# Ledger of designs, part 18: VH-VL binders against Zinc finger CCCH domain-containing protein 19 (NERD)

Target 1, 84 residues: Zinc finger CCCH domain-containing protein 19 (NERD), of Arabidopsis thaliana (Mouse-ear cress) (q9siv5r801to884)
Amino acid sequence: SDETMEWASKELLDLVVHMRRGDRSFLPMLEVQTLLLAYIKRYNLRDPRRKSQVICDSRLQNLFGKSHVGHFEMLNLLDSHFLK
Below, E stands for the ipSAE of ESMFold2; O stands for the ipSAE of OpenDDE; V2 stands for 0.75 times the mean of E and O plus 0.25 times the DockQ between their complexes.

## First folded at step 10 (VH-VL; framework fv_bermekimab)

Design v4 (from r2 with light chain Y30F; at its last look DockQ between E and O 0.87; V2 from the best seeds 0.81)
Fold by OpenDDE, look of step 10:
Order: C-alpha cells, then structure tokens, then sequence
Structure v4 (fold): chain C 84 residues (1-84), chain A 118 residues (1-118), chain B 107 residues (1-107)
C-alpha cells in the first residue's frame, strides 16, 4: 500500500484505507466526504426511519463517537479529523 | 397526503426583506433535512439552502450567503427562508423540498413566487 | 463546486420515440445523481434517484444509468404526458447543483 505521513485521525484513516484498498495518501475534504457517502451507501447504513441520519457501524462509531449521526452533522464532523 | 406548502411570496422592492414559509404535513418533519430551491422565470433549478433535521447545520448557495437565512420550527412543521437585501436576480419561484438522505428531493411544494417592482 | 453539464438543452421527439438525455459531472459523484421531470407551472417531480433507481409510481419506461461522472436518462417510448423539461441533480457535495435542463418537445 501507498503509505504517507498521517494527515488525518486514526479513525478517519481507517475509513479511507478501507475504501481505497490500503491507499493512505492525502485526500482533500470534499473527496473524503464523497468517500464517506460511498461507504454509507455501500454498507446500507442510512436509517430507514430517520431519513436524515445514519446508523453507525463500528467504524463510523469510532469516527463520530455515536450510534447515530445526521447527514449534515457527519459532514461537518469530518473537519476535526484532519490533522494540521 | 405527504406534502409541502410554500407561502410568503410576493412583489417586493430591491433591498427589502421577505420571509418565506413552508409547511409540512403527512410525515415526521423533524426526521428530514429540508431544502430551498428556486427557479427564475424561464430558467433552470438552483439550489438555495439546506437545513438539517434538527436545525443545527445549515448550508447556503454562494449567491445568497450572508443575505438569506434558513431556519425551521419542528414543533410547527414549518421551514423558513428569511430573505434580506433582496436583489432583482432573486426573482424566482421558491420551492421547499424534502431530502431523502442525499438520494434526491422526493417531495416538493408547489412553490411561491418572489418578484420585484420599482 | 460540482458542475452538471446536461445535454441536449432541447430535443424534438414524437410519441413512441426513444429519448436519451445525458448529464456529466465535473467530478465523480459516484451514484448520487437524481433525475426530475418538470411541467410548466408545476414543481419538479422525482423520477430517478441513486442514478438508476426508479422512484415509486414512475413508469418503467423511464430509466437511469451511469456512475462516476457520466449519467443517462432514457425514456424508452415517449408518451404524450412525457413532454416536459428534465433536470439532473448531484447530491454528492454541497452546494447541490442541477443540470441546465432538457426540454422534450413535440416534433
């Protein structure tokens, strides 16, 4: 895999690495958001009742610290996972 | 029975303010993110603003940022669009729409027209 | 912002015709693409979501395909009630953006 210096939290990198088959290279925020949405769709994590929220699996629970997260909330929380 | 109904449109002068409302019925309003979309006469659709289900997060199109404020009252099932410093280019039918978790806007209101006079 | 380029801007067709409308995103949006139908004086109506999923109640003559950046809406056999303007929309990234629209009109 293409390993680079850490640019994000362990939790976010876990998601990125998973979706990118081991590629740890830097992604800008918008691409990370896209990747997250793709993850949610791939694993069908959208709440069928609360249409604005996601039912977090273990990976997303580690990322967001909760069992459910709102769409907009989720997107905004990603910023805190980027390392400066 | 699921529906959105916009109101508050009308004729305004440039620089003035107007507040649009969108009343939801037939579904649990507080479970959905909702949006405003506008359409200038004879033109295409333009996304305007979005607000999360609990009102905690908001997004705006660059064209309205700093002038428009989206808000909601979940206890009354109402979505609002406060439009300040209105410009001629804001002329449009304004639609509210329900967000089916980023898949699409599956429910739309009938729209409310905002136009200008001298 | 993600730009959605829709083509053609208009198409003249007859009842029974196969109509194809394309939408291209300036970057990959995976399958976060919706198609809407709009008739004069009416609000848009959702036809397709997730690029290829038919919205409930929409006739099967409507279909969507594509992923990444290139998408297509197809009307297999145009019906009288299908003369309208169609829009694509990406819901991948804020700001959400629409295509310019395609007017399907009588030949």
Amino acid sequence: as target 1 above (84 residues)
Amino acid sequence: QVQLVESGGGVVQPGRSLRLSCTASGFTFSDYDVHWVRQAPGKGLEWVAAISYDGSDKYYAESVKGRFTISRDNSKNILFLQMDSLRLEDTAVYYCARDEWADAFDIWGQGTLVTFSS
Amino acid sequence: DIQMTQSPSSVSASVGDRVTITCRASQSIFSWLAWYQQKPGKAPKLLIYDASSLQSGVPSRFSGSGSGSDFTLTISSLQPEDFATYYCQQTNTFPYTFGGGTKVEHK
Scores: ipSAE 0.841, ipTM 0.945, lowest interface PAE 0.5, mean pLDDT 95
Fold by ESMFold2, look of step 10:
Structure v4 (fold): chain C 84 residues (1-84), chain A 118 residues (1-118), chain B 107 residues (1-107)
Amino acid sequence: as target 1 above (84 residues)
Amino acid sequence: QVQLVESGGGVVQPGRSLRLSCTASGFTFSDYDVHWVRQAPGKGLEWVAAISYDGSDKYYAESVKGRFTISRDNSKNILFLQMDSLRLEDTAVYYCARDEWADAFDIWGQGTLVTFSS
Amino acid sequence: DIQMTQSPSSVSASVGDRVTITCRASQSIFSWLAWYQQKPGKAPKLLIYDASSLQSGVPSRFSGSGSGSDFTLTISSLQPEDFATYYCQQTNTFPYTFGGGTKVEHK
């Protein structure tokens, strides 16, 4: 839903909280990108066949709205999840 | 055999344009993001541009943004670099490289030289 | 941009020496770091990806270590074919910046 008091969408905060063991503190875009890439590597989400794509788990499907997302595409999609 | 081969380099005048090509063979080109990297004579490596597997997302180094355009034709297995408003600082060997899902550039072409006469 | 500071800029070494090259990122890049070898007139050749993983066909005398922002390439016993220039590259964030290079040359 709409969380105008938060710096990020619910979907992005879910990823951040998961990776930071409950810490919801603001992260700038570059650190969020690093965290997202660490998430993808930790859970082995890179498509072994199409070497440019992520096979989204449930959390990334909620975040990106797709079952597959391109590596470059997902970096572009992150901007809309910052609520500034 | 997996291969990338650049072509289209040459001697140009400042302010002119040049188009580089990179032909891919031995792998499914449309599965990979691809990049251009350049190296001025006697200098280090400089990342130039990237294009996603389907051509929809493009990124550029600040030094070339607005002047260079990366593109690809997956039906012909070709990566392009359109180089406009060329400057002396663009003198380099230009390499195309295959992106192994951000792990590294695992396959490189042999490069094509772009130089200036002024 | 993430700046990659590579040191030393050159090293004089003899066959059999242990050579260590350092690369520091201006921000954390987790393990998104690659090492390349380049000989004059040739394209770069991948040695190490993911900070410490050895590329297929690369001799085991090459090793990579580090995570976060500080990374090291080590050649345990330098061979004649190892005189070359070495580059690190981060692939965490565009632009995918390279280090300035380290020339490993004959004493």
Scores: ipSAE 0.731, ipTM 0.910, lowest interface PAE 0.9, mean pLDDT 92
ESMFold2 (binder alone), look of step 10: mean pLDDT 95; pTM 0.962

Design v5 (from t1 with heavy chain T28D; at its last look DockQ between E and O 0.83; V2 from the best seeds 0.79)
Fold by OpenDDE, look of step 10:
Structure v5 (fold): chain C 84 residues (1-84), chain A 118 residues (1-118), chain B 107 residues (1-107)
Amino acid sequence: as target 1 above (84 residues)
Amino acid sequence: QVQLVESGGGVVQPGRSLRLSCTASGFDFSDYDVHWVRQAPGKGLEWVAAISYDGRDKYYAESVKGRFTISRDNSKNILFLQMDSLRLEDTAVYYCARDEWADAFDIWGQGTLVTFSS
Amino acid sequence: DIQMTQSPSSVSASVGDRVTITCRASQSIYSWLAWYQQKPGKAPKLLIYDASSLQSGVPSRFSGSGSGSDFTLTISSLQPEDFATYYCQQTNTFPYTFGGGTKVEHK
């Protein structure tokens, strides 16, 4: 079932599992984006000075490979984490 | 002191092109994603397009995809909207707005009107 | 796309009245919801962001509540300068979308 399939990279699944309290079942891209935004808000990761960017914590650094990431950039980078 | 000022609106014929500008002042323009929002006369607000702070990423409303191009010149603090193949339904006041990282548009320009002549 | 259903489309009220405007998203947007006020011939003005955070400089009589799909803007005691059109907006997903607007007019 989709709950046991690896539908995304380890890094993205880590985020999903964290936000969904262990649920690693498949999510569409838009819902993953929503979760990501929620994560950023929950942990207050938006850069207070660079208003278009996020200060990545360790989880997001693993996901995006950088210490800072733009909002739009972040959304676009998610696609590469979906396994096809 | 923080402000956006649109310009470039006017009366055009269908099928023609028009380029709108939005000049930012009072803040670090290059730190913000920015948007265009339009409002047809007597109607509600419609999101049109967005561009990332560095100009690399863009989003468009379906109604304008393939016809409108959003761009920016951070060295001049200017946002642009190139509108090609204009249609009567594009009649609207066009606003530029500053994006406070997805929270909301906290700064808006006064708008510039685009109308059509037959 | 996320549809924002705003209600009512118009409301007649008097100064001092409590005014409530609702906005429903077609899917959960968490708290990525903003409220704007717009007066004739003017650009929209941000009132509330993150569903319930009051924008700086906005009177405390304005408040926002809700999360997920259902949101509310409340004006606790309507003032003369509050007669205007109000819009909700979701900023959760592109394309960003606005509610249809609510015109608060004199009774």
Scores: ipSAE 0.849, ipTM 0.946, lowest interface PAE 0.5, mean pLDDT 95
Fold by ESMFold2, look of step 10:
Structure v5 (fold): chain C 84 residues (1-84), chain A 118 residues (1-118), chain B 107 residues (1-107)
Amino acid sequence: as target 1 above (84 residues)
Amino acid sequence: QVQLVESGGGVVQPGRSLRLSCTASGFDFSDYDVHWVRQAPGKGLEWVAAISYDGRDKYYAESVKGRFTISRDNSKNILFLQMDSLRLEDTAVYYCARDEWADAFDIWGQGTLVTFSS
Amino acid sequence: DIQMTQSPSSVSASVGDRVTITCRASQSIYSWLAWYQQKPGKAPKLLIYDASSLQSGVPSRFSGSGSGSDFTLTISSLQPEDFATYYCQQTNTFPYTFGGGTKVEHK
């Protein structure tokens, strides 16, 4: 039985596959950040009062492990989801 | 009155250090990410650094990385830029700016000038 | 890094002219694009955010359009107070790069 390493964590691939309608091809960090921001805008996840925070839905809570994350914080957390 | 006011600019010698301050008033400073932007005389705008609302996450332009340190004191509503190993190319007006959740910089200070003399 | 190419670098125009300024990103930035006006000795002033949303207090003769990588700022009928330098900025990805600027000046 063979196993191949994906370029990203299961949680990040779930986001990528969702936004790219099943395409799990490698994306560099810059493109992943673009998809993440598009996701946040698409689902209106920005906190209307705390002008620096995201209110995580279930997918982002799986990805970041929190119900709220800072905008800059989530960019730092993305790095650990890229696998070598 | 929503306001940002920079201070601490001046004339220095290359290789020295300078600390800029930006005082916020009229809004809840701890709800916002904040930035430094600079503009060399007669030139365009250059983004310099950013710090998260809680001070934990920081980002820098490559041209200043390792020399400049951004920080904030939310109890005093102050943003700082510590500038070490200053170079002639750091000559600029330095602005602080409020980040409206990545939509834009909606509030800017008037700027503080950093220049050099030999 | 995302490069922002702004054109033209300058425009000579008269009061009443329609002025169009373009900004192109080196990759898609969705609608994470802002436009600023700057006059000599002053801080930039926000005009447009989210590519096309007009900031409060900005006259309706200013408009923004575009998404993805190509964006336009339009001044429908130039007024005397509109002679200034204009900058675009992307806020999709750090570093939050600005375009090189467009100086709109008296013909």
Scores: ipSAE 0.694, ipTM 0.895, lowest interface PAE 1.0, mean pLDDT 92
ESMFold2 (binder alone), look of step 10: mean pLDDT 95; pTM 0.962

Design v6 (from t1 with light chain N92D; at its last look DockQ between E and O 0.83; V2 from the best seeds 0.00; counts 0 for: pae E 2.9 > 2)
Fold by ESMFold2, look of step 10:
Structure v6 (fold): chain C 84 residues (1-84), chain A 118 residues (1-118), chain B 107 residues (1-107)
Amino acid sequence: as target 1 above (84 residues)
Amino acid sequence: QVQLVESGGGVVQPGRSLRLSCTASGFTFSDYDVHWVRQAPGKGLEWVAAISYDGRDKYYAESVKGRFTISRDNSKNILFLQMDSLRLEDTAVYYCARDEWADAFDIWGQGTLVTFSS
Amino acid sequence: DIQMTQSPSSVSASVGDRVTITCRASQSIYSWLAWYQQKPGKAPKLLIYDASSLQSGVPSRFSGSGSGSDFTLTISSLQPEDFATYYCQQTDTFPYTFGGGTKVEHK
């Protein structure tokens, strides 16, 4: 783990490491999107009332800064979590 | 009855634009993300564009970026597709479709035909 | 873009046959896969969502299976109304790509 070599924000790495059992290796955006969708399904985070939204748990609140996020909105917000 | 109805298709000559409309009824339109999908005559389905439930987030197929604009008016329950700089490959039946959490498109309109006349 | 490779492009079958259609994604899409039926001159109709969940009102002879990158639609005993074109679609990431279609037609 090298701080100057981080490919993602702390919040995104927390999600990735959680889902990949400690593996923090680089993932491209499309694979991160797939992982995020798997996370949402695994933890049943879809809002049954508003069929376009996710109800954020604490990890997703840290990542997105919101208690609810639109499915399309969260994909746009991921981009800023990828670092150089 | 839950329904989507497209309109505004027609023959387009070089230098003209078209605006497609999709009118929703029988459900709370502002709860749903919505899409445009097209199908060229005798060909398969091609996803074109999407817009979030509140109109803030928009996505486009690479083949239409910069030429097509998706929008919605939730107060009137209408989805729009503004089509500029049309090409031969844009000739298709255009469908609007409703999705739920990006899971699948459960409601489709019957489509409106757009023909580019060179 | 995620490429969806659907096979075969056409199937010649008889009423009562078991028909199997496959769809392969160019990368893992978990279970974000839908199947549609389309008859000439009509809009597509949703059959299967989430890879294997049957849409309400769809006959139980239709089933979906698979996860990751390889998916299958099965019609256990083909009926006369099942002659149509079938499409898979991934909804994992934009653009939400469709497969090329499989036409199921009477032998």
Scores: ipSAE 0.384, ipTM 0.828, lowest interface PAE 2.9, mean pLDDT 90
Fold by OpenDDE, look of step 10:
Structure v6 (fold): chain C 84 residues (1-84), chain A 118 residues (1-118), chain B 107 residues (1-107)
Amino acid sequence: as target 1 above (84 residues)
Amino acid sequence: QVQLVESGGGVVQPGRSLRLSCTASGFTFSDYDVHWVRQAPGKGLEWVAAISYDGRDKYYAESVKGRFTISRDNSKNILFLQMDSLRLEDTAVYYCARDEWADAFDIWGQGTLVTFSS
Amino acid sequence: DIQMTQSPSSVSASVGDRVTITCRASQSIYSWLAWYQQKPGKAPKLLIYDASSLQSGVPSRFSGSGSGSDFTLTISSLQPEDFATYYCQQTDTFPYTFGGGTKVEHK
């Protein structure tokens, strides 16, 4: 029910819109984190060999700027995508 | 063969410091995020701290922030918990645990007890 | 923080009984929920991860179900070695939090 203003980077909003079927309403950080985890699970992006990392698809590569990202790392990187 | 072994627990006085260690074997330690979890006598489990596989990212429970420091030496397969300004409420068995992004801790150490002298 | 409310705190049961333990999260955690078994003087043992995935080596009498905020651990037919304390844990958001535990004890 929040406004569809630009509350996050284009890359993060792309993820949010994708997961929320077009809903780009504001989400708190914790919910964005949850959504990200759900995304990773949905597309099986966890690295089967390096259990602490994710193999980034194109969407996550745009978001994190790398092909692989750590669990904790990506959580911390999300903060920079919130527009203040 | 995959295991974690905690050490360093003991009897301490309030306000003192103690450093716990957790030695990993049987797996590539540097590929895993690892955690400390504690359990007060007769109580439930409490997550304490976490450190990323590369040691760059750390998280702490509010109850230990500013007092405890988690670190790791991947070259030696060791996880550490530096506990400063210890309080009576820190009394617990401290477990280290491996996070396999099964979003669960699949390997645990046997725990090491931290308690206080009267 | 996400609070995990586990119930019951204790349950008396007999061998062969069906035992059900519930865990409720204060907010949706999707399926980022684990169940552990702990026996006295021992470290917790992972039983279920991702809400319903059975950890390797865990007997099939253990099962997990649920999503969002409500989760259940079920022991279809309690065995002697199953008397222990069980904990749920959310791994959705830091700080990770555990349920209060459920002690399954002899009737």
Scores: ipSAE 0.739, ipTM 0.928, lowest interface PAE 0.6, mean pLDDT 95
ESMFold2 (binder alone), look of step 10: mean pLDDT 95; pTM 0.960

## First folded at step 11 (VH-VL; framework fv_bermekimab)

Design w1 (from r2 with heavy chain W101F; at its last look DockQ between E and O 0.86; V2 from the best seeds 0.76)
Fold by OpenDDE, look of step 11:
Structure w1 (fold): chain C 84 residues (1-84), chain A 118 residues (1-118), chain B 107 residues (1-107)
Amino acid sequence: as target 1 above (84 residues)
Amino acid sequence: QVQLVESGGGVVQPGRSLRLSCTASGFTFSDYDVHWVRQAPGKGLEWVAAISYDGSDKYYAESVKGRFTISRDNSKNILFLQMDSLRLEDTAVYYCARDEFADAFDIWGQGTLVTFSS
Amino acid sequence: DIQMTQSPSSVSASVGDRVTITCRASQSIYSWLAWYQQKPGKAPKLLIYDASSLQSGVPSRFSGSGSGSDFTLTISSLQPEDFATYYCQQTNTFPYTFGGGTKVEHK
């Protein structure tokens, strides 16, 4: 069974809960990455001009602390949101 | 005319080094993540390495970690692959490719061949 | 790593035939799946991105479908210029990985 403890920052959990319809169970990094990419696609947040970046909505701004963020950058920033 | 052009391939001896280059033209190079992909003779495609648009982040296949280094010069529109400690299994055509934010590699170079002398 | 299992490894077909190629990911990759065509001595050419989006300039006889872990490339009516090797690729997770390829050859 998945853990229900505070395994991530409130900003990351907000994204996870949103995508998983309230399920706060633990997800490994690779699954979180998949979820993030799915979120970006679902809400069409990719920058049409800067093909390596997304235009952050309010939820992603809270998560990454910026209005624009690169693909690789996002993946690396996720690590800091896991509570170790 | 959007294109990528690889160069630097050739015949080398095992253990030696080689640096490949990929020159971009026809688009804003600095807006794109770019990759190296290789293909051994008669084999399939293998992803090798990736570098972010600004060069700040890099990823490598396990088979080349510690030996290959990907880098870029956005002022010159060039992607590099420094290959050290080359092995026979590194024999392949090496392609550079443009990444459209995880959608796909929509632009590829013609490839440059790396082989070994016997 | 995400393994991409592509099948079949080869297909013998005739002009006008319907050709179907399958790609299965070892875990869900949502729709981050691309299909490429490669002819001998040439670089791969993008056919389909986002699992089902046709790349600009690619004939409509090519189509992609699927999501999650199972994906399919279909050539509705094989043309002479379609004899080639086809590859799937997941772009969901690093390291990016390709399928083993499917060679479409003359019957």
Scores: ipSAE 0.868, ipTM 0.948, lowest interface PAE 0.5, mean pLDDT 96
Fold by ESMFold2, look of step 11:
Formats: sequence, structure tokens, C-alpha cells
Structure w1 (fold): chain C 84 residues (1-84), chain A 118 residues (1-118), chain B 107 residues (1-107)
Amino acid sequence: as target 1 above (84 residues)
Amino acid sequence: QVQLVESGGGVVQPGRSLRLSCTASGFTFSDYDVHWVRQAPGKGLEWVAAISYDGSDKYYAESVKGRFTISRDNSKNILFLQMDSLRLEDTAVYYCARDEFADAFDIWGQGTLVTFSS
Amino acid sequence: DIQMTQSPSSVSASVGDRVTITCRASQSIYSWLAWYQQKPGKAPKLLIYDASSLQSGVPSRFSGSGSGSDFTLTISSLQPEDFATYYCQQTNTFPYTFGGGTKVEHK
């Protein structure tokens, strides 16, 4: 589908579609945050030593542009992925 | 011994400010996000503020936004809460807490009392 | 903000009783829920994280269950040291909202 007409960036929609078995319906920010945390737990992406950080897999690296991202940092980065 | 110790509480007059400190020991402080939580006498727990492990991101409860400033000095293992424009509703025991990511707060300090007085 | 509704506000119980405390979130928080115990004049102590995971050093008589928006804390056989106030907390998003607390007190 056309990125400019969707409610979210292609990278965020990829995460949403993956977690919701193809459902790409709009989710408000709080529900996306919940989904992202569920994703991180499901794939065991938390850094076992640096408790404030996530070790990004390929999907999160596409979304956040980093190999490691801080917990608070990733929540701030989500805002730019919501489109008009 | 993993611990957090708050200090700097006291009795505060209207229009005054107060700075709380929380000293961390027994763990690598810069690996953790940290928070302030408060509890008014006889009341429940209220989350106040959070600061990321490197100090670059901060969040505040709406009730304190614009009046309180959270900060940290990782070289000294200290978390701070600068409390300006204090009000009666700010009277509480203030706790600092270590964030285990979405696994909640596993280490708390014993708290420091801030009392707003007339 | 996610509102956390905790019930009951108090429980009068005896040693050996089974105690159940519930917590409801105003929207789904998956399993990002913690339970704390607090005694008068003391800091809260983490009992359970991730809805059902027991924190290290916490007795096995404590258990948590639930997911989505409805959660429970159970004390299978109340001990004298368990008279305290219990709080739930969502750890899904800021502000990390607490429930109103449940005071478990001696009959």
C-alpha cells in the first residue's frame, strides 16, 4: 500500500502487521507502545546486562536505525513513525 | 550490597525549592533507567519522574511538569530531583527506584520526607 | 494515562487464609504488570513482575495471574509477615500508574 496514505511508516506497519497477523488497522500510540514491548519480550531482545537497552533485530534496526536502542529512546522515536 | 539512599528532604515554605538526591551503590548505575515515586501520608504510590540511563530522555507526571527537574550524574552515581514552585500536594515521602525495564522497579530507596508547611 | 483499578481497598484476614487481590487496567497492557508489598514506614518491595513472574527471594505462596487488562495477586496461605498494603503497577507506558492499594490487615 502507499506510504503517504497510511497512518504509519512502512517500518512501523511491518511491525504492526507482523504482531497482528496481517491486521494493519490504525492503532493509537499507547497500543503501539504495548505492541512494541510485547515484540521485545516475545523475541527476547532485552540486553541482559544493560537493563535499559534493547538489542535490535533486523526489524527493529529498520524501525529505529540502530543496533542498540534505549528503552526511553525507542518510545521517543516512535512518534516520527506516525503519519497524518 | 545493592542499594539506593535518598537524602535532602525537609520542611519547605511556599515559594521555596528543594533538591533531593539519591545515591546508588553496589551496581553499575549507568546501566539503568531510574525513577522518582512519591507517597503522600496515608495515601498510595504516585509515579513522579523518570530519566534514562544516560540522562538524555526524561518523563514527568503531569502534576509536576514544569516545576520539577530530574537529572543524574553517572560519574558520582547520583540521581537528583529539583523541586521548584512547591505546593501543599507535594507533601510526600519521595522514593528513588531502579528500573528493570518492563520488569518494574526491583530496588527502592527507603525514602525522604518532604513536607510543605504554612 | 492508563488507569489501574485495584480491589478490594482492604481485606480483613487471619493467618492461613487465602487472599486474592484484583487489578484492572483501563486498556490492554499485555503482561506488563507488577505487584508490590509495602509495610508501614518502609519502601515498597517488588513481589511479581510480568504479571506472573516471581521476583527472586519472594516466597512461593505469592502468585500472580492474568493478562490484557485483568490481573490477580494471590497469597495462598497468609503468614504473619504478609499483613501489609499491596499495589499493582502497569509498566507498559508512562506514567507508570499504580493501583490505589489493598490493605491486608489482621482480623
Scores: ipSAE 0.578, ipTM 0.884, lowest interface PAE 1.6, mean pLDDT 91
ESMFold2 (binder alone), look of step 11: mean pLDDT 95; pTM 0.961

Design w2 (from r2 with heavy chain D103E; at its last look DockQ between E and O 0.88; V2 from the best seeds 0.74)
Fold by ESMFold2, look of step 11:
Structure w2 (fold): chain C 84 residues (1-84), chain A 118 residues (1-118), chain B 107 residues (1-107)
Amino acid sequence: as target 1 above (84 residues)
Amino acid sequence: QVQLVESGGGVVQPGRSLRLSCTASGFTFSDYDVHWVRQAPGKGLEWVAAISYDGSDKYYAESVKGRFTISRDNSKNILFLQMDSLRLEDTAVYYCARDEWAEAFDIWGQGTLVTFSS
Amino acid sequence: DIQMTQSPSSVSASVGDRVTITCRASQSIYSWLAWYQQKPGKAPKLLIYDASSLQSGVPSRFSGSGSGSDFTLTISSLQPEDFATYYCQQTNTFPYTFGGGTKVEHK
């Protein structure tokens, strides 16, 4: 709906809804970062060689637009997905 | 062997500047995010700053923001901390540290001491 | 910022004692918690990452437990080389804050 679109992008909401079993309620940046980090651990997405990198699955590739993303880099990329 | 070695500490006057260096060896420096951590004499550890593997993202503790600048030269395997407008509360041993997937600092340097004359 | 409250600030113990150190985060950090040991004049040494994972080369008498906001480091049988200061650190979000430290000293 209109309020849901106003707080986050479709791609970020897909991650949030997945991790929160359908809950689309607003989350502040810190809680979104915590969910993202939990997602990365749950699906074992850390690059075993490049110790600063995440290997994106399809959901993270939709979110970040890359096949690999740095841990610090993804924190900066999240900002653009908050719509208000 | 894998190591980090700090240098550039010394005795300075308040309000002056100092540049710290951290030289990495034995690993691919450009694969890692790196940090500065400091410890005042007899006190605990305080995180100071971080820089991403390619230098594009930087973060600072509020206590040093606007005065300290973190940077790196991946071609020389060196991490830097430029410290401007130094204050007495900046007195500490400064460590550089290697970060693994934002989980923990697994390699630390030996530290370099910054202190003031008087 | 996430505040890390570490307790106790010091403990007097003997060789062979079980030592328990606690660390509390001001909000959930899932398992993004590390423990370090530091001896006088030396750099910190990583003991535990991911709340409970033992770093390579660290003796198994060290263990970590907890998740969310409450964490514990345990030394099951204190050895002479374990007299040191211990720090927790959260790595969930910047700034990557440390606890205030716990000095483990001999009686």
Scores: ipSAE 0.548, ipTM 0.873, lowest interface PAE 1.9, mean pLDDT 91
Fold by OpenDDE, look of step 11:
Structure w2 (fold): chain C 84 residues (1-84), chain A 118 residues (1-118), chain B 107 residues (1-107)
Amino acid sequence: as target 1 above (84 residues)
Amino acid sequence: QVQLVESGGGVVQPGRSLRLSCTASGFTFSDYDVHWVRQAPGKGLEWVAAISYDGSDKYYAESVKGRFTISRDNSKNILFLQMDSLRLEDTAVYYCARDEWAEAFDIWGQGTLVTFSS
Amino acid sequence: DIQMTQSPSSVSASVGDRVTITCRASQSIYSWLAWYQQKPGKAPKLLIYDASSLQSGVPSRFSGSGSGSDFTLTISSLQPEDFATYYCQQTNTFPYTFGGGTKVEHK
C-alpha cells in the first residue's frame, strides 16, 4: 500500500521523509535500499580509507546505532526497521 | 602493485566439487568487500557472489545459491569460492574483483577457468 | 532483479569514429553504473564509475553520461586499441547485474 501508514520505524521514516520531501508512503525494501545509497552519496558519508564502510551522520547513527557501519551490514540492518 | 590472483580452476566432472582461491596483494584486503564474477566461453559477465569486508555478510546469484559458498581469510589475504554440485552451465572463467563501495569493481584478477569432462 | 539492456550488441567502426553505447536499467539506479572494457583473453578493465567519473589512467576520449535508467558510454575518436567488448554494470541493488555487452569491431 502507498498510503501514509507506520510501515517502518521512526528512524527509517525520518530518512525516507527527508529524501522524499515529506512523502511517508510505503516503499519496498529494494527502494529503501536505493534511497539509503542515494543519501550516503548526497552527504558523502563513505569512509575514504575503509572502502566498505560508512561514517554515520546523526541521522544514520540514529538508524543504525553506531558511528560506523559496513555497506552490506547497513543494507541488511534495514530489514529490522520494517514493521510487521 | 595492487592485484588479485585467482587459482584452483581446472577440469572437473559434473556433480563434483571445486574450490577456487583469490590472493590479494598491494592493499589492505580487510578494508574491502570482494566479489566473484564469471564468464562462460563467448558469453557476457555474470555476477556470482559477494562477501563483506569482515566476512559477516554474503550475497549470491540465484543460479548458484545452495551450491556455492563464498568465504575469506583476512589473515592470509585470500578469498575463496567453494563450488559444490557443479553443473555444465557453471563452465566459465571465474574472476575475483575488489568492490569500490558500490561504484565499480576497480581491480580484477586474471581469472581461472573451470571446465568439464564427460 | 534489475535488468540491464545494452545496445547495440555489436558495432562496426573505423579509427577516428565516434562510438556510442547505451545501457538501460529496468528501474532507477541513480548513478550506480559502471562501464568496463574487455579484450580477448583478458579480464575486464574499469573505464567509468558512478555513471560519469573517468577511472584513473583511462584516456579522456572515453566518457559516461546519464542518470536514473538511461546511460551512455561514448568514445569520441576511436583508436586502434579500443576495439574490444564493453559492458555496463549496475551496483545499486543485489544481485549486481551486467549488460549483455557491445563488441566494437573493425569496419
Scores: ipSAE 0.841, ipTM 0.945, lowest interface PAE 0.5, mean pLDDT 95
ESMFold2 (binder alone), look of step 11: mean pLDDT 94; pTM 0.957

